# VH-VL binders against Imidazole glycerol phosphate synthase subunit HisH (hisH), part 25

Target 1, 208 residues: Imidazole glycerol phosphate synthase subunit HisH (hisH), of Pelagibacter ubique (q4fnt5)
Amino acid sequence: MNVTIVDYNSGNISSVINSFKEVAKDKVNIEVTSDLNKIRSSDKVVLPGQGSFKSCVDALNAINGLVETLNEFTVTNKKPLLGICVGLQMFADLGYEETETKGLGWISGKVSKIDNQNNKFKLPHIGWNEINIVKESKIFEGIKNKSHMYFVHSYEFIPDDKSVISATTDYSSNIVCSVEKENIFGTQFHPEKSDKLGLKIIENFLNL
Below, E stands for the ipSAE of ESMFold2; O stands for the ipSAE of OpenDDE; V2 stands for 0.75 times the mean of E and O plus 0.25 times the DockQ between their complexes.

## First folded at step 11 (VH-VL; framework fv_cemiplimab)

Design x6 (from x1 with heavy chain Y101W R104T; at its last look DockQ between E and O 0.56; V2 from the best seeds 0.00; counts 0 for: pae O 8.7 > 2)
Fold by ESMFold2, look of step 11:
Structure x6 (fold): chain C 208 residues (1-208), chain A 125 residues (1-125), chain B 107 residues (1-107)
Amino acid sequence: as target 1 above (208 residues)
Amino acid sequence: EVQLLESGGVLVQPGGSLRLSCAASGFTFSNYYMSWVRQAPGKGLEWVSYISYSGSRIYFADSVKGRFTISRDNSKNTLYLQMNSLKGEDTAVYYCARQGWTFTGNWYYDAFDIWGQGTLVTVSS
Amino acid sequence: DIQMTQSPSSLSASVGDSITITCRASQSIRSYLNWYQQKPGKAPNLLIYAASSLQSGVPSRFSGSGSGTDFTLTIRTLQPEDFATYYCQQSYYTPFTFGPGTVVDFR
């Protein structure tokens, strides 16, 4: 099996690479590339993202044909894709970090700044927090409710269709921290930085 | 403010053992991977090991695998390095380092952003 | 393991000079390269991460460039405090490895 981590200058993805290789060992081939043919031929794709919504979208669009290839892989061919942090956020129609930016549009909704309730809550939401698993999920197999995951973000994805939400976290409000829609999986937390349980989520994704 | 303080460096015979400590303060210790980096006298830097937030993920450089162990106590904000079967080539200043997320603008990047002042380990007969 | 090399191993320069230090990786590390400065008897300090991003508080006379296997650190107008040893370090794959260092001496 061939799994591609998309390398499109989305910040430091080395933790994602190292964690996927740690879980995959010699069983799964992990490719790190923006090569369109490698992406097309993959069995699964990982779309990481760190930084702003705008900077990640700009970086994707700077690679000729990449967004179209990801659309074909994900929407047309319905192959498994995992978005991490801003990678999840880019599923939206629109993001409002820095400026209004068109997302990938795979899961209708928008990305908005977390309401910090007049500075009662520090932004970014950073560190360990509990997740509330709200539906049956393929990537949460063997993950207990209220498990802790590692967060670092100031913006949240607000999907129009609430049935796609697989987990929330409580920080200021009930923030969507995971979505699952058919072949499309996303986590706002960083499984690559969430210790053993984060590695279990990666393992579950690789075993789909 | 943000501070790392190593201790435990002494003269040790070849084949001996030694435990180093690194006390952290001024930041949420459990939010960071921690590393040990060493520097032999007159030489460059060599990464030795890292340990994840809870200690569940650990990696070592080949030069020390099977001889060194790394641990942390998040309740005491302390990082440890247990060194066994010491060799002359292990003589070095040992630094603890925070594998920080360098947050500038909206970017998070993995680098050694905070270092202790080091503790000298000498392995000599 | 990814081997890192640096050149030159040492150089002499005067205040006001512009200098360049190069770093080479034994395989592509894309942009996952950090630069550190170390003065005698002191711990290293982070200067540059992600090949070209300047760490907070580092003067703008420092800059980094490169990708793949070849990287450079440039110091445009040397100041007295810049005479130190400089190390590159890759953060692409474990083990995270350092270059051997470049000593920048006052002439």
Scores: ipSAE 0.014, ipTM 0.608, lowest interface PAE 8.7, mean pLDDT 89
Fold by OpenDDE, look of step 11:
Structure x6 (fold): chain C 208 residues (1-208), chain A 125 residues (1-125), chain B 107 residues (1-107)
Amino acid sequence: as target 1 above (208 residues)
Amino acid sequence: EVQLLESGGVLVQPGGSLRLSCAASGFTFSNYYMSWVRQAPGKGLEWVSYISYSGSRIYFADSVKGRFTISRDNSKNTLYLQMNSLKGEDTAVYYCARQGWTFTGNWYYDAFDIWGQGTLVTVSS
Amino acid sequence: DIQMTQSPSSLSASVGDSITITCRASQSIRSYLNWYQQKPGKAPNLLIYAASSLQSGVPSRFSGSGSGTDFTLTIRTLQPEDFATYYCQQSYYTPFTFGPGTVVDFR
């Protein structure tokens, strides 16, 4: 099995790489690349994202053919893809960080700034927080409800279809922190920073 | 006040074992990765190991892999470094350091933002 | 592993001078470069993170720049307390690696 972590200048992906390699060991080949052919031939893809919605989308678009390749992989061929943090956010139709930006449009919805309720809640949301599993998810096997995951974000994904929501977290409001739609998985939290349980989520994805 | 305090550094013979401790205070210990960094006398800094929040993820420098073990007790706010099969080249001041989350703009970075005063380990016959 | 180098290994300067220390990585580490100051007999202190971000509490006369493989630490209007050794450190790949250090002496 070949799993590609898409390296498109989306921030520090070292932890993602390390975590996936740690879980995969010698059972799965982990490739870190933006090579289109490798992405196409991969069995699974991880789309990490750190930073702003716009910067990540721009970074994707800066690599010729990458978005098209990801579309082919995810939408056309229906192969498993995991989006992490902004990677998840880019599933949306539109993001409003910095400026209105078109996302990948894989899951209808938008990405908006978390309401900090007049500074009652500090942004970004950083640290451990419980997740509320609201729907069965393949990547949440063995994960108990109310488990803690690690978050670093100021924006939230708001899907139009609430049925894609797998988990939420309480911060200012009920924020979506995980989605699942067919072959598409996304986490707002960072499983690579979520210790043992994060590794379990990674394992679940690798074992799909 | 945020503080790290190392202890356990002593003189040991080659092949011996030693356990260092690092007591943390002033912050939520379990919310941070922790590292050991050492410095041989008159030399530069060398990263040794880090451990994740609960210890599920551990990494070592090649120079100590297989000989050193890193652990933590979050209930005691303490970081440990078990050093076995010690060599002369392991002689150094050992610092515990907090890997703080820092960010600028849109990106997040790791840095050793808090250091202990260090504890001297001397390996000599 | 990523090899870090620094230039110069040592330099002497006077109070009020502006000095520049260079750090180079064997391969791109993007902006994941930190600078530390260490005074004799003391633990290192974080000065700069993310190549150019000033750590809280650090005087503004310190600044960092660069990306990829080449980085620079600049100290403007050098002060007596700036006598120290300065290390760069990459945080992009494990193992984390430090530069060999630059000793800053006063004339």
Scores: ipSAE 0.013, ipTM 0.577, lowest interface PAE 8.7, mean pLDDT 92
ESMFold2 (binder alone), look of step 11: mean pLDDT 90; pTM 0.930

## First folded at step 13 (VH-VL)

Design y1 (framework fv_concizumab; at its last look DockQ between E and O 0.03; V2 from the best seeds 0.00; counts 0 for: pae E 12.4 > 2, placed apart)
Fold by OpenDDE, look of step 13:
Structure y1 (fold): chain C 208 residues (1-208), chain A 125 residues (1-125), chain B 112 residues (1-112)
Amino acid sequence: as target 1 above (208 residues)
Amino acid sequence: EVQLVESGGGLVKPGGSLRLSCAASGFTFSNYYMSWVRQTPEKRLEWVAYISYSGSRIYFPDSVQGRFTISRDNAKNSLYLQMNSLRAEDTAVYYCAREGYTFRGNWYYYAMDYWGQGTTVTVSS
Amino acid sequence: DIVMTQTPLSLSVTPGQPASISCKSSQSLLYSSGKTYLNWYLQKPGQSPQLLIYKVSNRDSGVPDRFSGSGSGTDFTLKISRVEAEDVGVYYCMQGTHFPQTFGGGTKVEIK
C-alpha cells in the first residue's frame, strides 16, 4: 500500500507528515512528494493545505501537470483521496478568499468566509470543537459523535449537495467540517492535531 | 555504534513502584520508535510497551495496561518505563529495544534491531 | 492475542548439519498492505536477544547467509543450512502485525 502526501508548497505540512507516518508505521508506505508518477501510482493520496484558498490553488497550478494528475487519480480512477483544511476547500467549484478562485470542482459548491455575525465570533476559528456526525463515514469508524477536533480556519465549504456532508461543527452557524463523496474524503479540522481521535481518523483512511 | 543501556531495576515489594530508564546513543533517538520487552524467569519474552518517535502513539498489552507508563525525552535520548502496582508476575529482565525509524522522509519499521543488556526487576514480599 | 507456537522445544544438532524450526501463529500475520511482520530472534547464552530475520525472510545486517526464513499466513520456518557452534542459543519467533506483539515460546538449539 502506497500513500502519497502531496507536497506542493501549501505551507508547513510537517505535522501531517509526522502523524501519518506514526499511524502507518511500515505497514503503509508514506511518500511525500509532488512527483506526478508517484502520485499516479499511489493507492491513496492526502491533499493538505494551509494558507488561503487562492494561494493553495495557485501552488497546485504552479506544478505542471499536478492538477491533471490529481484529476486522473481522484475522478477518473476513483482512488481514495483525503483533503485536509484548505485541501478540503479546494474540492469546491469556487472559493472567495482574497479573490474569486476556481477550485478543483470535485464536489459542487463554494468556499466562503464564515459569517462572524458582526464580530460576535472571532475569526479564524481556532481550537478544539466538537463535531456532529450527521452521516456514516468510513473515516469516522470508532469515532463517537460530539468528539472534539482541532480547527484553524476562517472560511467554510458550502456544498450544493448536502448529502456529501458527513459532519458539521457549531461555530457561528452549523458549518461543514467533513465531507464524503465516493472515494473523496475531506476534513476541515486537522486530524493530525486532534490527538488520539485524530490519529484514529488517519488510521481509518489508511485502512480503506 | 548504537547503544541502549537500561537502568533502574531492583527489588521491590508487591504493590510498589519502580522507574526504569534507557539511555540511547549512536543514533538519532528522536527518529525511532521504541519498545520495552521483558524476559520472565521462565525465559519467556513478553512485549511490555511501545512508543512512537514523538510519543503521540503508545500501546500496552492488557497485562500491564493501566499500571505501566512509557515515556521518552528526546532531548536527553532517554526512554522510561514507570511501573506502578507491581506484581510478582512482573518479575523479569527488562530490555529496551529500537523498532523503527524515519529518515529523510522515508519510514523504516521491521523489527527490534537493537536491544539493551537489560535491567532486572524482582517483585517479592 | 495471537498465540505463537514453536516446534520443536529443543534441538540437538551435529555441527555442519542443517536445522529447521517451525513457528505457527493462531491468526494470519498478513497485513492489509501485503507485508507480513514475522521476525526471528536468537538469544545466545548470557546475552540479550538479537535480530536474525525480519519480515519472514530478510536477514538482518551481519547475519550469515546460512540462516533463512520462509513462510506465509500462519506457518513460518527458520532454517540453518549448516549449524555452527556460535549458533547455540534459544530462537524466538515474533509477530509484529497485530498488537499486542507476541513471541513464541522459544526453541533451544544445542550442539551434539
Scores: ipSAE 0.006, ipTM 0.542, lowest interface PAE 10.9, mean pLDDT 91
Fold by ESMFold2, look of step 13:
Structure y1 (fold): chain C 208 residues (1-208), chain A 125 residues (1-125), chain B 112 residues (1-112)
Amino acid sequence: as target 1 above (208 residues)
Amino acid sequence: EVQLVESGGGLVKPGGSLRLSCAASGFTFSNYYMSWVRQTPEKRLEWVAYISYSGSRIYFPDSVQGRFTISRDNAKNSLYLQMNSLRAEDTAVYYCAREGYTFRGNWYYYAMDYWGQGTTVTVSS
Amino acid sequence: DIVMTQTPLSLSVTPGQPASISCKSSQSLLYSSGKTYLNWYLQKPGQSPQLLIYKVSNRDSGVPDRFSGSGSGTDFTLKISRVEAEDVGVYYCMQGTHFPQTFGGGTKVEIK
């Protein structure tokens, strides 16, 4: 099995690479690349993201044919894709970090700054927080409700269709922290930094 | 059917304490933020307390800050308001209200969409 | 705190006629993300408040289409196109955009 972690100059993704390789060991081939043919031939794709919504979208668009290839992989061919942090956020139609930016549009919705209730909540939302699993989920198999995951983000994804939400977390409000729509999976938290339970999520994704 | 039932109101002297309870049913209580809102004898509505669904985030207006505490027990589907150092101006009907997560297209707190019947607190000497 | 001012304080309406209630906030209720948490509640005689309109113009489930909300920034309006007997009560606007969340003083609607 071949799984590609998309390397599109999105910042430091070494923790994502190390965690996926640790779980995969010699059973799954983990490729780190932006090569379009390797992405097309992959069985699964991981789309990490660090930085702003705009910087990640710009970085994807800077690689000729990458967005089109990801659209084909994800939407046309319906192959499994996991978005992490800004990778999840880019599923949206629009992001509002600094400026209005068009996202990938795979899951209708928008990305907006977390309502910190007039500075009652510090941004970014940083550290360990519990998740509330709100529906049956392929990537949360074997993970107990109210488990803790690691977060670092100031913006939140607000999907239009609430049925795609697989988990939420409590920080200021009920924040979407995971979505699951058929073949499309996303986490706002960092499974690669969420200890044994984060590695279990990675394992569940690799075993789809 | 969503139901919120308040209890624990009564007559108390200034400086006294009172503990209100709210029993919730008909929805997954642990998925929702909750509030207490009071209605004064003059029919003014005043928000009094707000608690996140895990209990990790708690907010009060300045008028009750330091005197009131809010808590929840998700295993018992119950919301509580501990009121200390009560004053005459705290006289009101106290409602518990559900906010945040709703089926009407929003997973975030948005509006207080269900209110209990209220429990009356009277503070007088 | 954000002051919410409602006008009129009371309104006496012939059944079948329209009614309009104004709500003004002391500051804009718009965040940069476009969110405006301006809600309307109705408290019928002897009852608890009930949600009528949320986020300016969205009717809660079961609310008749004769109720409509509008406005932006600091100025908001609730309209009842044809007042009926069951519409009597006190109407409150409420903002949730700014901490602490605050209510208007209420507008009593009565039938002539």
Scores: ipSAE 0.005, ipTM 0.495, lowest interface PAE 12.4, mean pLDDT 88
ESMFold2 (binder alone), look of step 13: mean pLDDT 90; pTM 0.924

Design y2 (from x3 with light chain Y93S T94Y F96Y; framework fv_cemiplimab; at its last look DockQ between E and O 0.05; V2 from the best seeds 0.00; counts 0 for: pae O 11.7 > 2, placed apart)
Fold by OpenDDE, look of step 13:
Structure y2 (fold): chain C 208 residues (1-208), chain A 125 residues (1-125), chain B 107 residues (1-107)
Amino acid sequence: as target 1 above (208 residues)
Amino acid sequence: EVQLLESGGVLVQPGGSLRLSCAASGFTFSNYYMSWVRQAPGKGLEWVSYISYSGSRIYFADSVKGRFTISRDNSKNTLYLQMNSLKGEDTAVYYCAREGYTFRGNWYYYAFDIWGQGTLVTVSS
Amino acid sequence: DIQMTQSPSSLSASVGDSITITCRASQSIRSYLNWYQQKPGKAPNLLIYAASSLQSGVPSRFSGSGSGTDFTLTIRTLQPEDFATYYCQQSYSYPYTFGPGTVVDFR
């Protein structure tokens, strides 16, 4: 099995790489690349993202053919893809970080700044928080409801179709922290930074 | 009382079909994974099939793939096993089993914590 | 698939004895190992889950240990009702697989 972590200059993805390699061991071949052919031929793809929504989208678009390749992989061929943090957010139609930015549009919705209720809640949301698993998900196999995951974000994905929500977390409001739509998986939290349970989620994805 | 009760086991000819049922009571059926496990006469236990909470995920043993189907009706608290193209080697007591779960040391573990008494399926000419 | 083996296939013991049954997985299953007891004509009963956790209602003379590939079920001070067949089962991945069983009978 070949799994590609898309390296499109979206910030420091070393933690993602290390965690995935640790979990994969010698069972799965982990590629870290933006090579279109490797992405096309991969069995699964991980789309990480750090920074702003706009910066990540711009970075994707800066690589000729990458978005199209990802569309082919995810939408046309319906192969498993995991978006992490901004990677998840890019699933949306639009993001409003820095400026209105068009996302990948894989899951209808928008990315908006978390309402901090007049500074009642500090942004970004950083640290450990419980997730509320609200829907059965393949990547949550063996994960107890109310498990803690590690978060680093100021924006939230708001899907139009609530049925894609697999988990939420309580911060300011009940914000989406994981989605699942067919072959598309996304986590707002960072499984690579979420200790053993995060690694289990990674393992679950690799074992899809 | 938590209970599972299998039914439907009978004598069938090779190539025949049979549907087993498992009635659950005493617990919230929809909150549990369910499995079928069978045991040939004088033999060990063999896992047959699994179905998730809503049925969104299903797995089969290779020995029954393509021939058996698993389903559940959460509104009726019932688990089903449709067996087609039955073979002599399918002769066994079929158990339905609840996959109980417990959290320990950062992991969620599953085990067959509740079993029915089983129903005997005999495939013979 | 993960293959499970058990040792011994059978053993004879007396009431009051301490016995040990081993289970081995063909690959690491971490702690996803369960032990069951089955008496003739009856359904299996869960004894141990997660390799070492005692199921509610099970006597404390039963204990499980191990992780990875090697696991052990120990019955201390064997009682008359403990003579049965014991199975290990991995719940690490599907297909779930059982060990072949260990028959514990009277000496």
Scores: ipSAE 0.000, ipTM 0.557, lowest interface PAE 11.7, mean pLDDT 93
Fold by ESMFold2, look of step 13:
Structure y2 (fold): chain C 208 residues (1-208), chain A 125 residues (1-125), chain B 107 residues (1-107)
Amino acid sequence: as target 1 above (208 residues)
Amino acid sequence: EVQLLESGGVLVQPGGSLRLSCAASGFTFSNYYMSWVRQAPGKGLEWVSYISYSGSRIYFADSVKGRFTISRDNSKNTLYLQMNSLKGEDTAVYYCAREGYTFRGNWYYYAFDIWGQGTLVTVSS
Amino acid sequence: DIQMTQSPSSLSASVGDSITITCRASQSIRSYLNWYQQKPGKAPNLLIYAASSLQSGVPSRFSGSGSGTDFTLTIRTLQPEDFATYYCQQSYSYPYTFGPGTVVDFR
């Protein structure tokens, strides 16, 4: 079984690599690459992202054929994909960080700055916060409601279809922190930085 | 003022044990991974161990695995390194280091951005 | 584990010189490379993160470049306080590893 972490200049992904390898051990082969043929042949894909929405989208587009390959893997062939932080945000149609930027369009919606209520809430939303699990979820199996996860972000994904929302977190409002639609999974929090419960989410994804 | 202050370094016989402490101040200690990094006299830097925010994830360099343990007390802002079965090769200055990150827009980068001044451990007959 | 090398291991220079230190990783680490400065008897200090970004308070005479496996630290117009040992360190994957260091001496 082959799982690819997409390597497209999305910031420092060392914790993602280490966490997936720790959970996978010798049962699952974890590959870190942007090679299109290896992505196509993968059983599962992880799309990490840090930095701005624009910088991550630009980095994906800079690799010829990568977006098309990810679309084929995810939308056409419906193979499991996990987006982390900006990786989740790029599922949207549009992001407004820095400038208006077209996303992958896999889950209709937009990415907008968190309303800090006139500086009542600091941005970025940083540190441990609890999650509200709001529907049946494959990746939250064995994870209790109100568990704590690690967040670091200033922008939020706002999907048009609320049925894709699997978890929210309270920071100024109910912010979407996880989506789950068929084969598409995304977390706004960083499972690779969320200690044992984060590793459980990774394990659940690998066992799909 | 962000500070890390190590203590506990002394002369120890081979096979002995020692516990190092690192007192943190001026930042939210529980939001950071912490590491121990050591430097043998006249040598370069060697990463030893890290511990996650809550202490549930821990990693050791192969050279100390099974002999050292790492812990933290977030209520006391203190990091610990328990060193057992000490060998001559463990002689070094031991630094406490914060794995910090910075933002440029929504980008973050990890580096050891805050270091203590170190504490000397000497393992000698 | 990712092995880091540095060149030269030592160099002699005068105030006002420009110098370059190189760092090489045993596999691609993209841009996840940090540089530290250590003066005798002192702890290391972070100079550069992400290969080329200066840490707050670091003078602009320091610069970093590189991606993949090959990286450089450049110090233009050396000052007396720049005589120190310089270490590169990869932050791409655990275990994090350091280069062996480059000593920059006066003369």
Scores: ipSAE 0.007, ipTM 0.569, lowest interface PAE 10.2, mean pLDDT 89
ESMFold2 (binder alone), look of step 13: mean pLDDT 93; pTM 0.952

